# VHH binders against Uncharacterized protein MJ1408: the designs that were tried, part 7

Target 1, 350 residues: Uncharacterized protein MJ1408, of Methanocaldococcus jannaschii (q58803)
Amino acid sequence: MSREANPFKKMPTILMPDELMAKALRRGEKVANEMRQKELPWLLKARFVEEHKVRTIASVVADNLQKVIDKTPPVRKLPKFYQEMVEVLVGIDDFKKSMGAFKWASELVRKLGNEYARKIRKARTPQQAGKLRKEFVGRVKSILEQIHPEMAFVAVAREKLKDLPTFKDLPTVVIAGYPNVGKSTLLKKLTGADVEINSYPFTTKGINVGYIGEIQMVDTPGLLDRPLYERNDIELQAILALNYLANLILFIIDASEFCGYTIEEQINLLKEIKDLFKAPIVVAINKIDLVDEERVKEIEEKLKEVGIEEILKISADKDIGLDELKERLKKIAIKEFLKDKDAENKELEC

## First folded at step 1 (VHH)

Design d10 (framework vhh_6qgx_2)
Fold by ESMFold2-Fast, scan of step 1:
Structure d10 (fold): chain B 350 residues (1-350), chain A 129 residues (1-129)
Amino acid sequence: as target 1 above (350 residues)
Amino acid sequence: QVQLVESGGGLVQAGGSLRLSCAASGRTFSEYAMAWFRRAPGKEREFVAAISGSGGSTFYTDSVKGRFTISRDHAKNTVSLQMNSLRPEDTAVYYCAAVPDLSTYYVGSLWDSEEYDYWGQGTRVTVSA
């Protein structure tokens, strides 16, 4: 699904028109000072200085704009998760339009640089050469101001996209359930180590990524831990992008209700997630050490009534049932991952 | 290959609105970038607005940005310029222009009048104080 690094991490800082123009002018003046040290006849020296200024300014501006394009991955070639995140956070059509503006400006500046360099080579006086350079600089300033809104848009897009998590192309289990049901304790126990904390849109807690060998475990605090009908459309779309990542959903139930949510509330959240996600669901009934056998059976029966087939009984705190859970998660996640890979290969061949 | 006919010009008072239309005839209308230029008496043609062949990219001169909107209707083979909050300084003959858009993102300098191959005859806009 994903590559080792977030595809947008290589996007460069976007300079605004004034900043880019100042950089180009400084570079042009540096090159001009080098040319002024040559011992050449007056007119030839003047033409070389102005020609080199124009060529340098054109290259700095055009190369900077082109670098943004080159280091921005083409959206259509991205894994589906990242394509969806571009749509949610910035809008794919506006993003492409803005990249188009960068390409148009880069090519136009390069074309004008070549045009004005040729005119300068034919200049009859140093004054004419200087006037042509000034005209070129004025045109470049106008071009950059014309694409100023697109430059600002891409700068904002970069900040939003650079902070997206890095997911490995591995069988992935997404963990869901209300706060304080034991998700963080369970993740630590299953992975045997502290988890990597990654930022994600619309959650201040981020997401936690851990591993069980070659199985990627993703805990989603702030995302899949409260009713989804309470979310706005953009927030919900960002959460649903996890569909492109998840091979399996692990839903945690707190049997004791000490988390502050009733079994009915917990099962209602489970139903919402089941309806919105394509991946199969495994339910772990946690904190069984705090309730009697009869209560656990009652919860299990209610889960079966709502179509849950894979139910495990655990205590993350007391290390009960964790080996069985780990084995079951690995088996299902690997099966679903390979099934999804086979479907992708068919899509590419047909 | 392409013929352009403008309409919608006229006399309006400052603060008023006008909508200019440009009807294009030709096989490859959807492959052409379109623009509006204007010329005031005694001055050279200046760029106003442009739209790519796909209609996905629009460009405006600073003096009209936020007041004018360029749009395209592929079904009717027309490009339109909606002009709001008109000023006496907007008084000019408005020309529609077309150039082959080989790429909706990579077509030359859309504000350089010399890049355009096809031009309409113009429509007059007068904004009274």
Scores: ipSAE 0.000, ipTM 0.101, lowest interface PAE 20.4, mean pLDDT 82

Design d11 (framework vhh_6qgx_2)
Fold by ESMFold2-Fast, scan of step 1:
Structure d11 (fold): chain B 350 residues (1-350), chain A 124 residues (1-124)
Amino acid sequence: as target 1 above (350 residues)
Amino acid sequence: QVQLVESGGGLVQAGGSLRLSCAASGFTFSSYWMAWFRRAPGKEREFVAAISSSGSSTFYTDSVKGRFTISRDHAKNTVSLQMNSLRPEDTAVYYCATGSDYILSEYEYAFDYWGQGTRVTVSA
């Protein structure tokens, strides 16, 4: 089937109290005008009109609030990556409290609508029926005003969460390295397809997702392409959320340094990533066609000194070493994915 | 901002006629009920006549039925009260009123907006 959307993409636009109330009142008047055209005695017609106004207003308000609840995924049942993103961007406790406020208001408005509709049916005068409808409308306005802060909170939360990337529950390789080391070219050659560009917090370039069969490849321009010590705490938390996604990190080194960064600078970024991420790291030394064998060997020795065990020598531009890289990534990513799933299942059994 | 301005009051002899007018502004006139009420010296305000938003339905207090006619003009945003065969007991200040709601009512509190009133004096 087609690619799945992130869990929050189905969240509807959140109407503010005045806008939702105006919509409900307009729908109520439309129904009232239809009822006024029926041939009924004056008092019976007045009661019928007011009863249907109340029922319509209650349904529009309650259904709108309930739709928000129904289209919002339960946070506890989300993959850990998405749970962490809710915590970082919004705050899980405030999000759950706000959803609770929507549920409370929806149920109360529906209950009051039923109560006032019954009272209107027993009204002895058009005046009494109208008073009851006005009282009901005032109570609904008060309820919406009471949850106004929670409505505003969920509207902001929706905007932050709806554009998060879509990730499948598959072995995942996260690609890292400085700009212009060849990450984009390599991803295209390994996947054989156009890369899907998705939004991600704290990067204007977005995040790129491709596939090698059942292996998910994630390129992180703007995220893992500059020193992490230069990030503020909330930015770093969003980057570290990738730990819940990554089974393997593929770090790309430009042996030629034509990317604008020295080998020393590139290895320093690698050390930071290695320290902060739990996933194993495979290093691909790219652009080997532009340097001699002695230079490649020097880089390989420096990488072994910093604890890198999986090193491949490639040229994305010249199609050198790509089949070996692809097979090694598949083998390690699948192994680590299965280990992470086993560990996750044991955590849930505790 | 809702405004209602009455005109047409004055002194008239018993058996005579007067036409009251009410100019409305600040709301969607064609969507609201319009009514006339009156208050005689030393008495409470009482209902006189009402007309539906479309003009299809009119209501009158028993004492004025057959003598008074309420009408409305959507193009001019006015409601009028034609008063014929006037009696000394019709002497009162006459008020134009409209409700914020689309309610059929003969009762004062169904109408949220009121004009300043226009005085009608009928001599014996």
Scores: ipSAE 0.000, ipTM 0.105, lowest interface PAE 19.4, mean pLDDT 82

Design e01 (framework vhh_8emy_2)
Fold by ESMFold2-Fast, scan of step 1:
Structure e01 (fold): chain B 350 residues (1-350), chain A 124 residues (1-124)
Amino acid sequence: as target 1 above (350 residues)
Amino acid sequence: QVQLQESGGGLVQPGSSLRLSCAASGFTFSSYAMHWVRQAPGKGPEWVSSISGSGGSTNYATSVKGRFSISRDNPSKTLYLQMNSLRPEDSAVYYCAKDSYGWELPLTYYFDYRGQGTQVTVSS
């Protein structure tokens, strides 16, 4: 499935109890005024006005609550990445329980609307019809106040989830490495500068998404560009959610060290990422045009010592080795994507 | 380590205004929703207000809506609660709380990241 929009972008604005109640009362009064213009006997007209006011208030409230449910994607049907982001940012059980509260309130308001409409139709006086409508309104206010915490929770959840990046169900390469190692230049060269900037939790820089044909390239400035031991637990969980997206990690090393980080520091970050991610790692030694062959060989040997098998030598700035890198990334990412899809499908069938 | 430090409480007369502050450290402030919770003597905790990480969404308890305004300054890592038209019923210890997975959990769950609190007393 190739979805081009974040599943949560369709979530509607969540009205709080007093806002929803005010909207429902305004709609009810408008309908009541229309009904008052009909040529009916006095008592019948009073009953008819109050009955339709109750039915309208019930529908506005119940439909608004149901709309939130209908436009919120069911968590179990989400791609694993988005399921993990709900868990990390919101809590899946809390999210499901809040949807349950909306459903409970929607169904109860609808049921009460029908009950009070029937009672109003049998009212013997206009005063009795009006009293029944007031009782109904009081009960609806009580129901909305009872779910007020869940309404506030869903409003905050919507804010957290609506701006998550849009990922397609494609072979995905996640790019990592320190700042200024040449990641942005490389991404531009590999994708032809066709890059979308998306927000992501715990980075002010966001993430960059580009494509090499049907291969999704994800650059992660602020996420996989500094030591992970410095992160709090929730930040780390949000970063590790990329495990559900990544079929391949592309780690960029600056051979020249002009980025401000030593080779030792860069390899230490690589080791952290290798330990935390399940996806295979390809290392691109960048800026080879700025160093001698012996220095590149020294870096290769150090990478082999830490278990890196896929090493490529490039210069993003000088267009050296980019075709070989592109072909290698495609081959590995497609292979891993197909393996992950087979494993996921077997898990879901059991 | 998450740290929250509330300030700005005090003794005021009914109808007065106060501005509470919460200085946050030890986490990426802009990435978390923040909450104000209050507790009066002999009562359980009461949620007062919440604000999303971006500041784009704010929510208020019915009892304070129209009188209180929650805001945040992400560069200074500070959360604020502007309290206007204060009533004796607003007297409580006010706590700043970092969001952590949701509203249906007991309010005590929000207190895992709260500071020491700041006392607000509204009396004539």
Scores: ipSAE 0.000, ipTM 0.229, lowest interface PAE 15.6, mean pLDDT 83

Design e02 (framework vhh_8emy_2)
Fold by ESMFold2-Fast, scan of step 1:
Structure e02 (fold): chain B 350 residues (1-350), chain A 124 residues (1-124)
Amino acid sequence: as target 1 above (350 residues)
Amino acid sequence: QVQLQESGGGLVQPGSSLRLSCAASGFTFSDYYMHWVRQAPGKGPEWVSSISSSGSTINYATSVKGRFSISRDNPSKTLYLQMNSLRPEDSAVYYCARDEVYYGSGSYFPYDYRGQGTQVTVSS
């Protein structure tokens, strides 16, 4: 398995009807001017010029629309994470219907180009040949205006999808917890400060991706760092899409409460995340250097009461417990990743 | 061997309710978006509703929105359509349809397989 690019990165810029029509007309006129230089009888020359103008306009329009289809990946063949992101940001049904409109228009324009080229070859006067070309151009303009809403929709969809993060197909740990509990410091310490920043919907901070060997570590500021009851449905769906990436959730608790959130508030967020995610949860109690052992034990007891069995005590700032944490994350993430791959392979069998 | 078998149709009076079922076999049902499509005599097929593979995303045609409810049960490989406040214009053969993986070539909602259909008649 290697680094995978965002599947929508190759989508071309979507030209609006007027822009596409102008491009096609300019190309047609260039071809027409070249044909006008040939020595032919006036009627044959007029037919030849208009026929090639029509064929060129049809090809430019049809090929441009078809290129959008060819460079857009089939959503149903994407990894489930990307399928859910298309659904959340755009709507898969509307996206597929809009792509269908591009295909319909491309085929219709190509068909009309062939029909009008044949009619022009049989024209009895230069005026008739010119009239047929103008009629063809008018019909192409009408087709493009008919699909104008779908063209606009795909243009907006492209803008939303082109900047989605690129994830590798590797065992993945998603990091959660309130702001200022030490997530960023811990990620840098565990990965050696080799962190990639990627954009993500519904967070201005983006997401941070790092690696512990072949383990992918994902920090999600703005997503898994505040109560779920504060989210609208679309934001919650974007968070749920992370379920298709997460083999393990690492939840970080600030034992000192210097982050501004009580232990009770932090555990309530943990409960909400535990209920949303199928992946097992490891809890790291951070900043143990700032509190006494009795306080840490109180937090451990509260965590066990809410069903947390895998608890580590660390200080990211003082480099305490980090090697043990690395080994636990590696073992669990790899185990869950292989288990999920086995299930996926069986699901593909029919 | 892909099969979709609809059931639950019948003759009902305006304002009544019906629940349609579709039993799927021969493919991994949980991997596919599913659709309900209807066709009245002498008319082309009309898309009614769709549901994502997980059930999290649901869409309806404007003509049925607020009256019909689509749902699915992946363990039993069954798709449902709950139809409330039925009108004479809802009379049609209702088809369960499997979503097309690739983009279609027409203006119709893309699906690659449909069942035999179940007749729904709404009249006095």
Scores: ipSAE 0.006, ipTM 0.256, lowest interface PAE 9.8, mean pLDDT 84

Design e03 (framework vhh_8emy_2)
Fold by ESMFold2-Fast, scan of step 1:
Structure e03 (fold): chain B 350 residues (1-350), chain A 124 residues (1-124)
Amino acid sequence: as target 1 above (350 residues)
Amino acid sequence: QVQLQESGGGLVQPGSSLRLSCAASGFTFSSYWMHWVRQAPGKGPEWVSSISSSGGSTNYATSVKGRFSISRDNPSKTLYLQMNSLRPEDSAVYYCATEGIYDYVWGSYEFDSRGQGTQVTVSS
């Protein structure tokens, strides 16, 4: 069982050029003041102070930039869901180029720090040593300003990526259906606990994650609860990224239409989801306690006409059919998860 | 034309040490990150370690951290990997690579511009 946090959770706050430079200069000045207390001939002391100030500034800048690289996960090795989210939200090529800029700047600053430290050791006067340090600082400021656009890009990328939900590498059921069909009540009853609310792009309601033992249950309010033709391309890509997570789609129909949507509207949303997602679909006809048996049968026949084979009749409120639903979801999700893992392993071998 | 020549591999017993070398030519060695990557029979390439152009930053795979040490000598254009406390699972062909070959951001490895490798076998 993998229990990986969101892979971007450890990305550090990105300091802008002025902030990073100010931090480096403050640290350099602190080290310089400590060195000024040593008993050395005045020229040796002046050179020693300026050399250590340069080395400290170089280290603070280079280490800060390198820390961003080290704490940013390699995108290619992420689960496909997270790779797709990087593409949708920020763009992989621009993200790669920006990380390359951080690496370039980090190494150049460290190289310049070593070069200027050596030049300072050969300085004939304190004034020459100070001039070399000022020259080095000017070059570092120039390098940071050169990568300013990439620093800003990564800061925005971090903001978009750091709050993505944490998904475990477990059999996963994605729940879909219109608002008020009973998804929240059902999820609570199936998991036996309050669900955790996570942020997700293009929904103000977030995403709810719960568990049935080793089965991951994902409720997607604001995502799979209205027609997909109403979405722009970026929103649709973010929704379709769930294809890389879902081993099974659980679609919930409100038989009573108390949710405010007709059966025809609900089945039309189901058809859209079925066409766009690769995972098999199980349909739960909910609120059967509020309708006649003839109405439930009519809905079931309409579902069969649109190619739905796995249909269950439930009442979340009255605890009807929930044990059968739970067992069906478990069996199908585990089967599909293992099948997907076999396909993934074969892909890695080629 | 980038040229990389690995050496120093061999057959050793578990718990032994080996030092690998990589002689580089055809590019400005002191300006590039360098990497060690290994590949065991029937397995994909596994990144082992990286070192910055200056030598000031080093990174290690979790499987080798604390046992392996990467270093470089820019004047001689040579990359090193000191391998201590060797285990049977360290048996592989070891390749050195430049930053342009190993995509550090993506954690991927491109084989078009690597050396011929040096075989390390750890068995009793």
Scores: ipSAE 0.000, ipTM 0.113, lowest interface PAE 21.4, mean pLDDT 82

Design e04 (framework vhh_8emy_2)
Fold by ESMFold2-Fast, scan of step 1:
Structure e04 (fold): chain B 350 residues (1-350), chain A 126 residues (1-126)
Amino acid sequence: as target 1 above (350 residues)
Amino acid sequence: QVQLQESGGGLVQPGSSLRLSCAASGFTFSNYDMHWVRQAPGKGPEWVSSISTGGGSTNYATSVKGRFSISRDNPSKTLYLQMNSLRPEDSAVYYCAKGPDLYSSGWYEVDYFDYRGQGTQVTVSS
């Protein structure tokens, strides 16, 4: 693809059995009405109309089901982040089984349509032709009811997956830190005015996506600002899916503590993220314009004590240190991205 | 309001002939396919014969094919059924029916034909 988008964005609305059947029947009646002006013997006209009703109903149902399959990306071909989101939010095995049910029903309806159209062509009375059409409709209704649970499952899956963020296959920096440490201001300053707000599971504020050239910048809701037992397992797994996206984590510390969190609280969140994420971490000490140099040095030493080697001192508000930060992020993110791509290519050859 | 008035029935012996007539009013007769439907005591209605708008195409139930002949006269708004070689099984009330305005589900079934007349009784008995 020249541009990567949320792979589920093109999934169509999933019609339930009664809705799909009603749509197919309405389309069949339209075809029937178009035959009213033909000057044909009544039996031949009836046979022709019923045959075309069956073919139309079969096509509408089968094509609708097949469109769901065609517009749903195969899970194995997805970027690892999206594969993990399918697993976390819906379950990959159940998703694949449901897609299989759509394929089975689509093919069976098409096969039955051809079978009944052939039988109708051999009908000796208009009444026989109509009974065959009614029998076909009954069989299609039964097939759709048989896959009703899978249709409902895919409808729910679509709603959960359709609004996931659009991520490009680019070097990606995930921004972390407590609320109000200056992440939004920093992202805006680094990427310009254009920040795209996207929905994400378990946050009403969503996530922000911006770009520094071909570097993707992702600001996420705070990761683990309280003990793990205060998070449900699914919420935590959705947050941890970002591990498959991140080439670099940029952690923002508010040196002034005006964010409402102490330096100790901020460093504890950093330790949790460092433990849970594989990507290297760069720490930016923000709001240095609001504190003295001695306080900044104190914070820097505390960060070194917890194993942080890449520390930058900035003021997003006053435009201090942003060019150095941008250059450092670009160099590390590109290096890690290429390293990850090289590892993926070797894995795919085995 | 569609009005259909059947006539020409009666009591006849097996092997005899009858000609039924239907006088139509309340619609543009020449724009509709026309049908004959019959109903024997204790039985549901049975489609007998159909004729296209211009009279160029006709159809017959297997039970009457070769014995019955449907025709129409559009100027006089009249439908006919010539019944030859009548059998006891042909005994029924015969109704004239207008074809549907729309070819919807069941359009060729007798329940969708407009046959509001009292019909004409045909009794074939020795």
Scores: ipSAE 0.000, ipTM 0.328, lowest interface PAE 12.3, mean pLDDT 83

Design e05 (framework vhh_8emy_2)
Fold by ESMFold2-Fast, scan of step 1:
Structure e05 (fold): chain B 350 residues (1-350), chain A 125 residues (1-125)
Amino acid sequence: as target 1 above (350 residues)
Amino acid sequence: QVQLQESGGGLVQPGSSLRLSCAASGFTFDDYAMHWVRQAPGKGPEWVSSISWSGGSTNYATSVKGRFSISRDNPSKTLYLQMNSLRPEDSAVYYCAASYTEFLYGDYSTPFDYRGQGTQVTVSS
């Protein structure tokens, strides 16, 4: 069973080299000041201070870098939707390479800390102990500057990934259609108005997630509500990532055209979505209370001409056809979800 | 609280062997060099042996070299002194001591960080 939280939510803030070094030096100096209070001969005190300073600096730097690794989920083990989002927003190969740089630097700093601590214990003068500590600090600064580009990359990656929506591993219906066709009213009527608003790439409106029992309903304003030919490649790839979630597409048509789009325009968007998504499509003809029966029949005939088999006539405002719609969505979404899980399990067995 | 507790002393005849132990607590044992120092009644302290924090380096006073062996077990935080071919001149109170730096060449003019209470060794009849 998948986690309820976004897998990237626990990624820590990425400190840049100067910030991490400053933090490590401050911690080292605090420990050094505590050690300076010991009643020891000058050489023993100098060694003790410098060794603990080196060990503290090494631990702060290495532990900070390792914390980033430990709190970043392995991409290979992610649900397919999140793997695709890493690819689209960041690039999986560059992400893995950058995480490797953090691991390399963490291990090298830890190793150097141990080596310099041992050298300091053999120092014959306070000046020699201080010189060894300065050499160690210079080596750590060099290592952090060497991975500076990868640190910056992971910081940007974290900002792009941390606000991705949390999806449950449930049968999922993705809602599509032009603005003002009645999607928001319908979603409230179907779910009882309990919806979660989540951020999503390339939409300022976000997405709305609601539930009909254990069926996940996803409304996608700004994503599947305008012609797809108006999208750039990266936007389109982010939209197509929804293929890994969608067990069913619910497309809403406004029969009255009060939404500002003709039936022809609405059907053209439907055709684009049908061509790009693998999930079956159910079409709900909404606002039937505002139009003649002949008009509804014309729309139904046009939908059949473009290969739509599941057509429902509803009025969200007047509560017409909503129970039948709920039942159809539930049956189809569950069937497709179980079929997709069987296919996923076969892929994993290889 | 730092403690060093010596044990294993006793009365033995010349030519006999003894093994002294020192149990350490309250500090990071494997960061410290460890030493054995002895003191006979009416005489000043005499450095006997030293071992580095890792156990990789040891040194011995000329008077005990070839007869005594210093060792340590860092997991159990214990220091040892194996004393062979004991002589009447080896009779003394034996102290273990810890220092953050190494005095492998027998420089006991610099104070140790920690010292135990001692264990009596008597070599007689």
Scores: ipSAE 0.000, ipTM 0.095, lowest interface PAE 19.7, mean pLDDT 83

Design e06 (framework vhh_8emy_2)
Fold by ESMFold2-Fast, scan of step 1:
Structure e06 (fold): chain B 350 residues (1-350), chain A 124 residues (1-124)
Amino acid sequence: as target 1 above (350 residues)
Amino acid sequence: QVQLQESGGGLVQPGSSLRLSCAASGFTFSSYSMHWVRQAPGKGPEWVSSISSSGSYINYATSVKGRFSISRDNPSKTLYLQMNSLRPEDSAVYYCAREDYSPTLWYGELSDYRGQGTQVTVSS
């Protein structure tokens, strides 16, 4: 998890071979023009111009490629949620391989720059110095074309990863349930209405993040608010990445069914989420102010039949049961977070 | 005079393996990265794999990754491509190329730094 920004936000714009080469050649020509203004014998001036042009081109190309490496977070050091997002959206193996290509090219260009600069210093004619510079430029162009697929891959990867949400390393509750069951109202009531909206893959509604003190509350509209069997494989994998974030799932049921979904439909979605997520589930039966106590009991019994142990009865609209819910969420989320941190520390020791 | 000579191609069935070799002369082989490039009839050249001068860095086209393996022996000045699990779409003329091969980048001022090629045909 990142405290201020997602780990990929600092990745620079990836220049394609033609763009990077053009930038390097422009910088080299600027340095060449400065050298041409010096009062030097013709042959010495010609050699110095070509030498410094080569050194400048080499440094611009090598430094640009190295900057991409330096500003890209190592996948191994990422929180598990972000590691899974790299796997889902771009592929970890290809991402690491592409970083390797940038490093290889950066080091090779730098080595060639040094080699050709030394050869140019020993050139016997201006024509020989010019041929050596042209040979160097051609070799750099060939190296950049060699890694063109990896450059394109990283550019696409950057676009996919740069807009991922920022999550803090805190006990996290992921909120699930059908639309209009009261998730947004409940989140505002629990967090004091300080909710941050972030983009997420495969949802146009984004993700809403709020806080109960040091407890992170994540509402996932478009993700955990309809049947999961309706999702394609890559979308489902992106949703399941939330498993690495969630210490607790809060599932909200609308007892009144005014949300447009039956209790049976709501419990079926709950069963799907329970099967796919490792985190414990707390169920909040919402809108109890709109139904009889006997109806609430019927829903509670059905939830127990499907293995739900933690059931709370609330009305977000009427402020019923919210303090009890808040304390229950805090207790379970903190316990699970500490347990997950202990397991993570043991995994890192291997 | 740069000379690159490929060998090892042939007609094989899908799922078969072939090992291509490239013998280099006329330059300091150990100072250059090397490539394998292929060209199928009616298509442009496709980069297949590269290996750094020391052999420390290796890269593959996504279409061959996990199936092909590039290697080099600097003392014998030879480049290799081990091709496993061959598919019909791997059928092409395979060329050994020195790092600086690119007629389009040089305005025609360079010699051809690729070999004459070896034909690989994968067919049942």
Scores: ipSAE 0.000, ipTM 0.185, lowest interface PAE 14.7, mean pLDDT 83

